# Miniprotein binders against q9lnl0, part 17

Target 1, 290 residues: q9lnl0
Amino acid sequence: QLRHGFYEGTCPPAESIVGRVVFNHWDRNRTVTAALLRMQFHDCVVKGCDASLLIDPTTERPSEKSVGRNAGVRGFEIIDEAKKELELVCPKTVSCADIVTIATRDSIALAGGPKFKVRTGRRDGLRSNPSDVKLLGPTVSVATSIKAFKSIGFNVSTMVALIGGGHTVGVAHCSLFQDRIKDPKMDSKLRAKLKKSCRGPNDPSVFMDQNTPFRVDNEIYRQMIQQRAILRIDDNLIRDGSTRSIVSDFAYNNKLFKESFAEAMQKMGEIGVLTGDSGEIRTNCRAFNN
Short names: E, the ipSAE of ESMFold2; O, the ipSAE of OpenDDE; V2, 0.75 times the mean of E and O plus 0.25 times the DockQ between their complexes.

## First folded at step 16 (miniprotein)

Design p4b (at its last look DockQ between E and O 0.60; V2 from the best seeds 0.00; counts 0 for: pae E 12.8 > 1.5, pTM E .741 < .8)
Fold by OpenDDE base, look of step 16:
Structure p4b (fold): chain B 290 residues (1-290), chain A 87 residues (1-87)
Amino acid sequence: as target 1 above (290 residues)
Amino acid sequence: SPEEVRQKIDRLIRALQEAMKTGDPIEIMYLLWRVLDLAWELGDPEVMLLAYEIEEALFQFWRTGDPSKLEQIARLVEELIRKLQEE
C-alpha cells in the first residue's frame, strides 16, 4: 500500500536523490517542469502510474513510447539519471514509477507551484502496449472530457485544475491550435501574433501560457477569461457553463488553484498503481527486468 | 443522439478522405481529432479503436513516408464507415 515515507526504512535518501537530479536539470532548463508533467500524465492515464511509458520499444516488441501521441514526451534522461544514482546506493529498491512521481512533484515546486507530499510505494508494471494508449484529442468537448476524467476518479473541479495547471507551463505545436488561429472569438492581437509565429513548414511551438510560461500559477485561467487561451480545450473551459465558474474562481484565487492543483496531482499519481508484490522494481527504467 | 453523432462522424470521415488528397497534415489531423472527439462522445469501442488506429497509421506515415500506410488508412476508413452504418 502507498504511504508517506515508504522508503524511510529501505532507502532514506531516495527522495533527496531524485530532488537533486531534478533540480540540476531544472536549473539548466526551466522546461523540465512541463516535460515531467506531461510524462506523468501520459503514463498515469494509460493503465495507471506504472512507468509503462518509460519502456523503450524493441525490434520484437513495440511499447507505449512508440505511439505517435507520445512522440513529444521528454525527460526520460532525468528519470534515468535518478535511477542510476538510486541503484548505486539502494539497488533494486526504488521503482521507476515512484521516481516519476517524486520528480514531477519536485519540478512543480521549483516552478513556483504548490508544494505537496506524495505517497510512495509504487511498483513498475509488466506491460507496455501501444494499443492501450487512448488519449483525448485537443478538440475534445468539455462534456466528453468530464466523462473521461470521471471514469478515472476526477471530478470537474479537479479536471479543470489539472488541465489548466498542466498548461501553465510548456509549449504547444502550432498544429495543435490551428482552429484557434481561425477562431474569430480569440483575442485579435494574440491571433495575429500566433499567425506570425506559426509561419513556416516546421510546425513551430509557442508557450501555452503567454505571460508566465515557466511558472506554475493561475495565470493561464486569467488568459482564458481574456479569450487568450491558445488550446481549444482551454478556451472551451471558460465558455462551457459547467466549468466557467471554476475557471473564474481559479483566475481570481491563486491559492485555491494551487491547492486544487496539488490535490489533482496527488490523485493523478495514484491512478491504477501497483503495490506490494505486484509488478517489479526495474533496474533499468527503459526495460523490463526479464 | 447516437445517430446524429454517427452522421457527424461520417461527414468528417468523408472530409478527411478529401483532405488526404491534398496532403495537408494539419487539416488531416484536425479532422481526425474531431472524429476521435465524436467517437468518445458516442462511446462505441469499435469506432474509437478504428479512429485511434487511423491516427497511429497517419503518424507512422508522416514519420516514415511509407505509402503502404496510406493504403492502410484507406482500408481503416472504409471499415469505420461500415461500422458507423451498422447501427
Scores: ipSAE 0.303, ipTM 0.717, lowest interface PAE 1.5, mean pLDDT 93
Fold by ESMFold2, look of step 16:
Structure p4b (fold): chain B 290 residues (1-290), chain A 87 residues (1-87)
Amino acid sequence: as target 1 above (290 residues)
Amino acid sequence: SPEEVRQKIDRLIRALQEAMKTGDPIEIMYLLWRVLDLAWELGDPEVMLLAYEIEEALFQFWRTGDPSKLEQIARLVEELIRKLQEE
């Protein structure tokens, strides 16, 4: 039941409302793209793109937000703002899962990334349990990563597009890349810079793309080739024979990367979706309906 | 191979035991990433969930300085070592 223009008859302004809300936030804070990319990825790979990540924990009930891997996910207020306007214009019509999908697509375009269509018609999940959270860490081997992505229907090329494309914007905390600082194969000037940046308190962060940290482009793959990837998982992509040629193709062809990333994002946004009469249309994205 | 996996488990157990003696939360976090990689390979959800729980406690300790989080981390790492020994 996913289709392009799902809301054209039931909420004609749906996509324009989401786009305007995203633009207003992005205009004030260019880190919105990184926030929404991470939000969608963490939602979709955990039991499907059903907005289960958005559910707030209560004193009696933890949620996916209670898991440490999700502690850095932010931008929920952007989804709330879009939902509030959509509920005034089209009550109980536009799902939170579709808002996340549309918002992420629009934020990618704002950051100079590909412009692409998404299908809509997602419904919101009825469950958000910490035990469902199974996310790849930054030191995972390429073989383990390939197996994980294959389990959700993605080939190696799609995996490389998502891992690198998801890291072309945003930050990594120093605790996540201490092995890189100790790696003599890492670019020595960057390694020294990172040692200095990581001396601060409260687990400082650095941009994963040292050159174009606010743009969705192929620069992360160029950084991988130059031994300048911040995370081990990203550096592994250029070092492993099963992914090296794909990294090189993206590094030397920005158009190919953008087309591949758009296709990968479209596929990711359709993992395990609820449609038809499954799930619900939440009126408040932070809580299940009564 | 099964022998390579057992060697990884033994090395991780020894590293975790040493990290517990030094109390270095950065080393514990690094080792948790290796544990998660192993847990994915083994398909062991109990080990995976323990690693996530320790990760949560570490992030909370870093953000708050709450010393009760250190005690929680120690308890959970001991449980993780026990689960790894049962492999």
Scores: ipSAE 0.000, ipTM 0.311, lowest interface PAE 12.8, mean pLDDT 86
ESMFold2 (binder alone), look of step 16: mean pLDDT 80; pTM 0.764

Design q5a (at its last look DockQ between E and O 0.02; V2 from the best seeds 0.00; counts 0 for: pae E 13.5 > 1.5, pTM O .791 < .8, placed apart)
Fold by OpenDDE base, look of step 16:
Structure q5a (fold): chain B 290 residues (1-290), chain A 87 residues (1-87)
Amino acid sequence: as target 1 above (290 residues)
Amino acid sequence: SPEEVRQKIDRLIRALQEAMKTGDPFEIFYLLWEVLDLAFELGDPEVMLLAYEIEEALLQFKRTGDPSKLEQIARLVEELIRKLQEE
């Protein structure tokens, strides 16, 4: 029941309001794109795009947000601000799930990524359980990754587009790629740089895309080819025969990448959505209505 | 392959044991990523849950500096090692 222009009759300014809020934050902090990409992914691949990730834990009830795998997720204030404005003009109308979807789309475009449409009409879920959080880490094998993505309806090409596309912006903590720093196959200059950057006990962060860390483009794939991938999974993509050709195609064809990434994002945003009378429309994205 | 999995498990066990000797939370935290990925590959929810518990304890330690959390982490890691040995 998702459709383009879902809110045209109920909240005409819905997408413009979200877009404005996103722009304002992005203009001040270009890392917004990376934050929202991760947010949407961590939400959607865990029991669907139902904004379950946005629920704050309470002393009585933990939530998905309290899980260590989600500790680095950011951008909740952006969603909150958009929701606040929407509730003023269209009370109890626009779901938090839709806000996340729209916001992420807009942030990608701002970062030079593809412009794509999203269907709306998502409803917010009624469950946020830490036990549901099963996320792949940076050291996962390609085979395992393929299996996982297949289980949620993604083919190999879409998987590569999504993984690389998501890593073309943002940072990774040093704790996530200690194996790479010790990898003799990594570009020696980059390895040396990372060793230096990762000195200290505070778990510093580095850009996953060393060249265009604020742009959604195919640069990450070029770096993979150059043995300059930061995360093990990204390096594995270029080394594994099942994904190598796809990486190469994206590396040499930015248009192809952007098209593929757009499709992947649209598909991701529609995983396990609630529509119609299912779920609820939260008035506060951080808490269930009841 | 089963052999490759076993080799990975053995490597992780050794690494965890070494990390426990040094008591470096950072090293333990990194190794948990590999454990979780392995657990995912194996489809072992018990290992995953245990790893998550360790992560939570580590995060709490980072926030509070409470030495009791280090003790908790040590116990949990030992349990994790036992579970991995059973794989």
Scores: ipSAE 0.241, ipTM 0.675, lowest interface PAE 1.8, mean pLDDT 92
Fold by ESMFold2, look of step 16:
Structure q5a (fold): chain B 290 residues (1-290), chain A 87 residues (1-87)
Amino acid sequence: as target 1 above (290 residues)
Amino acid sequence: SPEEVRQKIDRLIRALQEAMKTGDPFEIFYLLWEVLDLAFELGDPEVMLLAYEIEEALLQFKRTGDPSKLEQIARLVEELIRKLQEE
């Protein structure tokens, strides 16, 4: 079962080792927070937080990484580095699923987001199938999104915190928001700049949070109100009656947003976890044991 | 590949130079993500730090309208271009 301080007796330095590895990567590349947020979300909503996303495909065996909706997930090397150090200090003790959870929590704090505790004790999953990947795209309706989030135990407020909080850092590639560039209701100065930015080769990307792209804060919700949301789903949150007041509340109360985001991240990190003697403790996060 | 990375560097340098010509400091903002991704690929902390300093100056200018931040941004972008040329 999950508890705070699960490793205090079996691997006392576990959380500090992960924290140091995350800090060293974040210090070199502040986009680490966006990478880890996306990694955890894509792992947790696909059959639970069991690190199934981390499994590499082989020539004969595809994995969740083989699916195009996971093509933008990165940062696996951070998890690998933490796992390598943990295996030297505490062999076969700290799961890859717990490393992802702890690393993401720490990266949020580094980016100015809330500091919060996570429970640990997750074990690693024994399957990674492309057919299990069911991820919503950026143009989905609010109603469809609400239904999907409810199916994994999240209410509307939690959904809005996760969508906006997950987009307060990070980028979107131009191919994902061409409908926004053509939308005359979008802020005209930003739309013009996006048209210029998106002319480059290789599907350029832009920050989803135009003001504070490296900070986890409520600025994305203020951008939504100002008609400056990059993705259709983000713009839909301010336009839809079922989510509009929540967006407004977060936009005008950063503390409320940060508290809501922390609670949402805690809940997301506990979706469908394996505990006890279920699953395994991988020695290499990219591959199943044996 | 090294050739592919060099092409990305050259394209980014040209984009930064063009953004400087417009006199609009927020043209730089849209390039910062690519700068950071490249810095990660290169393993270059100086490029990362410059990108962070440019970001902070841009945010301070947006919050305060302080014209000294425009001069700071210009100097930092010139330094960033120099660092990228050394890659």
Scores: ipSAE 0.000, ipTM 0.177, lowest interface PAE 13.5, mean pLDDT 86
ESMFold2 (binder alone), look of step 16: mean pLDDT 73; pTM 0.659

Design q5b (at its last look DockQ between E and O 0.01; V2 from the best seeds 0.00; counts 0 for: pae E 17.1 > 1.5, pTM O .788 < .8, placed apart)
Fold by OpenDDE base, look of step 16:
Structure q5b (fold): chain B 290 residues (1-290), chain A 87 residues (1-87)
Amino acid sequence: as target 1 above (290 residues)
Amino acid sequence: SPEEVRQKIDRLIRALQEAMKTGDPLEIFYLLWEVLDLAFELGDPEVMLLAYEIEEALAQFRRTGDPSKLEQIARLVEELIRKLQEE
């Protein structure tokens, strides 16, 4: 069972160690927040938050990481470093799944996002199968998105908070929003800018949040209202009657957004977790113990 | 509705065919996202896996610049089109 302070009796410095490692990386590279957000999401929505995404493929067995959908996930070295430090002081105690959860939380706070607590006590899974990877793309309809998020226990408001909140930092490859570049309803100045930025041969990336790309804030929703959303799904959120009011509320109330995002992140981090004696505590986050 | 789904599939197939003529990987990859979203909606794991293979090949092309990967993508897209036509 997950609880606050799970490691107080077994590894008191657990969260501080993770926090230090995350800070050190974030201080050198502010894109860490976006990386960890994506990592946790891609892990949690695929068979739960069990660190299955962290498993490296072998010649004998593929893993979730080997799927093209996960090719852009970054931040594994951060988790590895944290795990290394933890294994020195608390061997075989802190799960990789918990490290991801704690690290992501800390990274959000560093980026000016909400500060929130997370319950710990997750265990690492024993399965990492490419066939399990099912992720929504940037062109998905709001209706389909709602259905998908509902299946994992998220309501519409939480969905909007998570999608927008996740896009308030980080980048998107030009190939992901070709429809927007051709969309006459998109802000004409932004469209022109993006056309220019996307001229490169190697599928360049642009910030999804054009104004505050390194801050977790409600700015992305303001941009949605202004027809400045990069991804189709984000534009759809402001256009669809089922989500429009929520987008508007977040756009005009940063506090509300931050609270909602915090709740969404907490909920996401607890999807399909293993506890007690289920799963294992990996000594190497990239490989099963056996 | 089934008819609406079929119409969407047909549109995507035509778009993919056109994109293949131009050889623009960005357009092909974008259309792949739409296919994935459709596959997700339909719950078709075979289509999803095939799309993921295309994504992987594209990722490899981005990293290596190997033109053979573009050829691989073309073959996989053709297979995807055939699969979608069967649905």
Scores: ipSAE 0.457, ipTM 0.794, lowest interface PAE 1.2, mean pLDDT 93
Fold by ESMFold2, look of step 16:
Structure q5b (fold): chain B 290 residues (1-290), chain A 87 residues (1-87)
Amino acid sequence: as target 1 above (290 residues)
Amino acid sequence: SPEEVRQKIDRLIRALQEAMKTGDPLEIFYLLWEVLDLAFELGDPEVMLLAYEIEEALAQFRRTGDPSKLEQIARLVEELIRKLQEE
């Protein structure tokens, strides 16, 4: 069972170790928050928060990393560094799944987002199969998104908080939003700016939140209202009648957004977790134990 | 190299002693990153555990503003210096 302070008796410094490692990476590179948010989301919505995403493929065995929708996930070295330190102090004690959860929570706070507690006690999964990966792309309808989020226990408000909150930091490559650049309803000044930015070689990227790209705040919802959303799915949230009012509520109330995002992240971090004697405690987050 | 590690230990001891005089939690926090890197090089779990306990006390001070945590940090830093001197 998950509980607050799960490691107080077995590894008292566990959360502080993770926090220090995350802070050091974040201090040098503010994109860490975006990386860890994406990592946790992709891990948790695929067969639960069991760190199955962290398993490296081999020539004989693909993993979830082998799937194209996971190709852009990064930040694994942050988890490795935390795990290395934890294994020296508390061998075989702190799961990789808990490291991801704690690291993401801390990175959100560093970026000005909500501070919230997480329960710990997750164990690591014993399976990482490409066939388990069922992630929606950026052009799916709101109705399809609602159905997918409902299937993992999330209502529409939670979905809007996670989609927008997950996109308040980070970048999108130009190849992912060419339909937006062609959309005459998109803010004309931003369209022109994006056309120039996307002329560069090697599929350049832009910040999804043009005003506060390194802060976890409600600005992405303000951008949606102003027809400045970068991704189609984000623009769909303001256009669709089932999500429009929620977008507006978050856009006009940053405190409401932060509280909703914190609650959503807490719930997401508990999807399908392994506890007790289920799973394992990996010694290397990239590989199953022998 | 062993000489480089020894010089790093001596520098960190001096920096920790100076940070204790100022009492600035931020100076102690940044030094702990260097201490943990050194502890990994040495493979010394006692040094690592002390550094992590100090970091936890710093985090508690940041969350609560409790000045008694600064006294706890000072005691732990003194123990850390003692352990580093024994290296």
Scores: ipSAE 0.000, ipTM 0.123, lowest interface PAE 17.1, mean pLDDT 85
ESMFold2 (binder alone), look of step 16: mean pLDDT 74; pTM 0.652

## First folded at step 17 (miniprotein)

Design p5a (at its last look DockQ between E and O 0.91; V2 from the best seeds 0.00; counts 0 for: pae O 3.0 > 1.5)
Fold by OpenDDE base, look of step 17:
Structure p5a (fold): chain B 290 residues (1-290), chain A 87 residues (1-87)
Amino acid sequence: as target 1 above (290 residues)
Amino acid sequence: SPEEVRQKIDRLIRALQEAMKTGDPTEIMYLLWEVAELAWELGDPEVMLLAYEIEEALFQFWRTGDPSKLEQIARLVEELIRKLQEE
């Protein structure tokens, strides 16, 4: 089972090593937080937090990483570096799944988000299959989203915290929100700005949080209220009666958001985990041991 | 209801066919998202996977500007339509 301080007896410096690696990368590139958040989410909601997303496809078989919905996931080099360091001091001890969990936690804190503890003891999965990838798009209805999150044990409030919290940092490609820049209900000034930004070739990206794109805070919810949400799903959250009040609460109370987001992240990181003798401890996070 | 599902499928098929005629990749993408949502509800991983493949091709097209990707997209969308017709 998962527990706090899982590695205290086997690899005391485990979390410190991960933290150092994350910090070094974050210090050079603040987008690390967004990258790791998306990485953990895309891993956890697909057959659990088992680092299946990290497996590279081979000529022999594809992996979850081969799926288009996972295109653009970044931060693998961070995990690799952490794993390399860990293997030097604690060989075959710390799972890739735990590295992702710890790294994401640390990156959130660096970005001004809540500090929270994570239980460790995850094991790495033995399966990475494209057919397992089931992710919803940015235009999904709130009702469908609620159903999806419920299926993995998340209530509506937690869902809102996770969706918005995840979008408080990072970027979205213009192709993902063409419906928004054509939406007459979107803030006209922002719409104009986005149209200009999206004129460039090669599908440019914009910050989802236009005000604090490198900070994990409640600003995204304030923007939702202001009709300044970039992604349709975010706009839907403020427009749907089942989630509107929650968005408003988070927009008004950053402390509440941070607490809720911390809880959501902790829950997310424990979805469908492997423990004990299940799975394996990878020596290379990009490949199964066998 | 099953009838409502069938109606939605038929609508999506028609919309996809129309989008293919117009050649608007953006429209195709948004329809794919609807298809993926439907596939989620129906528990059809094959349809969902195919939608993802098409999405990837679309993203590649937008990022590279390679017109050959449009041909690939067309083929995949046709396959998707066939699968939807079998639902």
Scores: ipSAE 0.033, ipTM 0.495, lowest interface PAE 3.0, mean pLDDT 92
Fold by ESMFold2, look of step 17:
Structure p5a (fold): chain B 290 residues (1-290), chain A 87 residues (1-87)
Amino acid sequence: as target 1 above (290 residues)
Amino acid sequence: SPEEVRQKIDRLIRALQEAMKTGDPTEIMYLLWEVAELAWELGDPEVMLLAYEIEEALFQFWRTGDPSKLEQIARLVEELIRKLQEE
C-alpha cells in the first residue's frame, strides 16, 4: 500500500512543501539533519513508523515523549510547520508519519548524503505508550544490537549502516562516553581533546564525527578505523568480528556507504506502517484527532 | 540461558549496591545501561523504564547541579534493586 508518489493525485505539492520547510530550517541550522534522523529512528523502532513519538503528553496521559530516552529528541516544530502548510492546501490528507519520512530523506540530501526516493501512504498511529519504548543505549553490546535490528527485519550490514550513518552527524554529551576518555587504545590526541572539552559544568557535548560533523558521509567509519569513535557502540563496531569488515568496507568506499545507507533508510521508513483504513490522518501532529 | 541471566542480575544488584555506597554517578549510569540492555533482552518494560528514569535524573544532575536529583536517584536506584531482586 505504500507507493511512490502516493499524494500526486490528492496533494500534488506535498513533497515540495515538506522539502521547502526542511530546507528553510536546515539553511538556518545545520543540526536539523541530526534531529530528524534521531526522530525517525525513535519513531520507527517503537511500534513502527506511525508518528507515535510526536504525541505530546498531557497531565492525564503520558506519551512516548515522557520517557527519558526521548527527552533529547528535537525538531518537532519542523514537522508542525510542514503540517500546518499542508493542512492549508490539502486538509486531512498528508500524514504526520509521511512528513517525518519525507523530511528526514530531504535533510539527509541537504547534508551531502545520498538522494533517494521514499514510498508514501503512511497513516498516523492511535497510541503512544511509554511502555512501548525500548531503545538501547550507547554501550549496548554488538550481540544485543544485532538481535534488536534482526527483530525489526535488518541484517548486520543494514545495522552498521544505520548506526554509523545515524552518528555521522550530531553530538554526544560527555556523560555518554566517559569510558572512551579512559580507554588507552583511543587515539591519544583526540582523547586529550575530549578531556579538555568535557571540563566544566552542564555536561558539555562534542560532535560524534570529529571531522565532518554536518555531513552525512562515510567519515564516521574512517574515524572508527582510526580509533577515534566517540561512543562505545561505534568503537565496538570496528572491534567486533561480526561487524569489523563492514565498517572497513564503508570506511574505504563512500559510494558503497551512501548506497547502503539509502537502502537502510528506505527500509527503516517502512517498519510497521499503518496504511489503507488503519490509523488516522492527524490534523495536529502533537495530538490524536479524538 | 536462564542461569546466565540470573547470574547477570545478581552481579548487577551487587554492583548497584556498591555504586550507591561510593556515590559515583558515572558508575551508576553505566550500570543502568547494562540493566536497560538486560531488560530489553527479557522484554521487561517496567525495569527498562525505571532505568531510563534514573538515567534522565542523572543527566539533569550533571546539566544543572541540582542536589535534589541525587536524592531522587538514590530512591529510584533502591527501587530498581528491589525490582531486580524480584526477577
Scores: ipSAE 0.664, ipTM 0.867, lowest interface PAE 1.7, mean pLDDT 93
ESMFold2 (binder alone), look of step 17: mean pLDDT 82; pTM 0.797

Design p5b (at its last look DockQ between E and O 0.72; V2 from the best seeds 0.00; counts 0 for: pae E 7.2 > 1.5, pTM E .772 < .8)
Fold by ESMFold2, look of step 17:
Structure p5b (fold): chain B 290 residues (1-290), chain A 87 residues (1-87)
Amino acid sequence: as target 1 above (290 residues)
Amino acid sequence: SPEEVRQKIDRLIRALQEAMKTGDPTEIMYLLWEVDDLAWELGDPEVMLLAYEIEEALFQFWRTGDPSKLEQIARLVEELIRKLQEE
């Protein structure tokens, strides 16, 4: 049931409305791309792209947002704004899951990443349980990561595209990479810079891509080769024999990376989707319909 | 394996003791990530959720500097150890 142009007959302005809302937020705050990439990934790999992540917890019912691994996910107000406009034009028509998908696609393009089409027709999930959250940490081994990505249908090349591509923008808090600061194999100039940056109070942040932090491009893979990866998981990709050649291929061929990342994002956006009569079309992305 | 679980339990106990002595729970976080990855491979959501809860408490401890959060972390780590022993 997913197809290109799903809303052409029922809500012709759907994609343009989302695009405008995303642009307006991105123009004021370039970190929108990182926020939406993380949002879509955390939604899709946890029981499918059904916008279950967007559900706010209540006193009686925790949600996926209640889990600490999701505490850093932000940008929900962008989805809310798009949904509000869409409900005025096309009531109960455009799903929150499709808004997340379209918004992320558009934010990637705004940040200089690949431009690609997405199929639409997703419906919104009816559950959001903390126990469903299954996300890997920043020090995961390549072997464990390969098994995890395989379990959702992704090969090693797709995994490397998603991990690095997801980290070409955005920040990491100092607490997440203290092992890297202690690693004598890390580039000495960057290590010294990070040590100084991390002296500040309240767990400061640094950009994961030190050269092009607001562009979706292959620079993160070049940083990995130069021993400048911020997170252990990123450094593992260049150190492990099962992923090293793929990292190199992306580092030296930006077109290959962008094509691979676009394909990976298209596949990720279709994990476990609800279509047809399944699920619902939420009127408020933060809450199930009554 | 059962031996790997026992080793991680022993390391968690030592890391907790060191954190309470020094006020620096950094080793707990890295062990937590190892336990979480193992639980992910085994499909144990209760251990994973507890690990996530401890991780959040660790981040709040570092971000706020509130030493009372270390007591919370200790109680949660003790609960994690008990759940790992039940396996």
Scores: ipSAE 0.072, ipTM 0.599, lowest interface PAE 7.2, mean pLDDT 89
Fold by OpenDDE base, look of step 17:
Structure p5b (fold): chain B 290 residues (1-290), chain A 87 residues (1-87)
Amino acid sequence: as target 1 above (290 residues)
Amino acid sequence: SPEEVRQKIDRLIRALQEAMKTGDPTEIMYLLWEVDDLAWELGDPEVMLLAYEIEEALFQFWRTGDPSKLEQIARLVEELIRKLQEE
């Protein structure tokens, strides 16, 4: 089972190695936080946090990466680098799933988000199948979202914390929010700005959090209140009566948000994990051992 | 209710058909998100997967500008319509 300090006896420098790698990348590119958040989310909500998302497709077999919804997921090189260093010091010991979990945690902290502990002891899965990928779109209703998150053990508050928290950093392609650009209820100045930004070819990207796009904070919720949400789902959170109060609370209480987000992240990282002798410890995070 | 679900399906089918006539990829994407929502409600992974395939093709189109992708999208959307009709 998962526990704090899982590697204390087998690989004492495990978390420090991951942290160093993450820092080095983050220092050069602050978008690392957003990348890792999305990576962990897209992995965990699809058949659990088993690093299935990291498997590269082959000519013989597709993987979860083959699904369009996973397009744009980044940060694999960070995980690879961490794994490489870990394999030199502690061969076949630290799972890719744990690396993702630790790396994401560290990147959040670097971005000014909450510092939280994670339990480790995850093992890597033996399956990466495109047919398993079931992800919500950016225009999903709050009701459907609640249902989906409930099915994996998240309550409404945790859901709001996770959705908003995940969007407080990173970008969205223009194609994902054209409905917002056409929404008369969206802040007119922002709408105009987005129209301009999205004129370019090849589906440009904009920050979801227009004010602090590299910081994990409650600013995204403030923007929701201001009708400045980029994605429809984020706008829906402030408009729906079941989530409005939660958005408001987070918007006006960054401490509350950070605590809630930390809890959400910890919980997310433990969805459907493999432990003990289940699964494997991959030596290459991009491929199964066999 | 089952009747309400059927009405939603029928609406989406009609909308998809109309979107195909206009050839607007963005409109198709929006409808796919609705289809995805419906798929969650129905618990139909096949519909969801097909929607994902169409989305991927759309993303490729937006990234590359390859008009041949539009033809692929059209074929996939037709298949999606057929699947929805079977619900």
Scores: ipSAE 0.031, ipTM 0.460, lowest interface PAE 3.0, mean pLDDT 92
ESMFold2 (binder alone), look of step 17: mean pLDDT 81; pTM 0.786

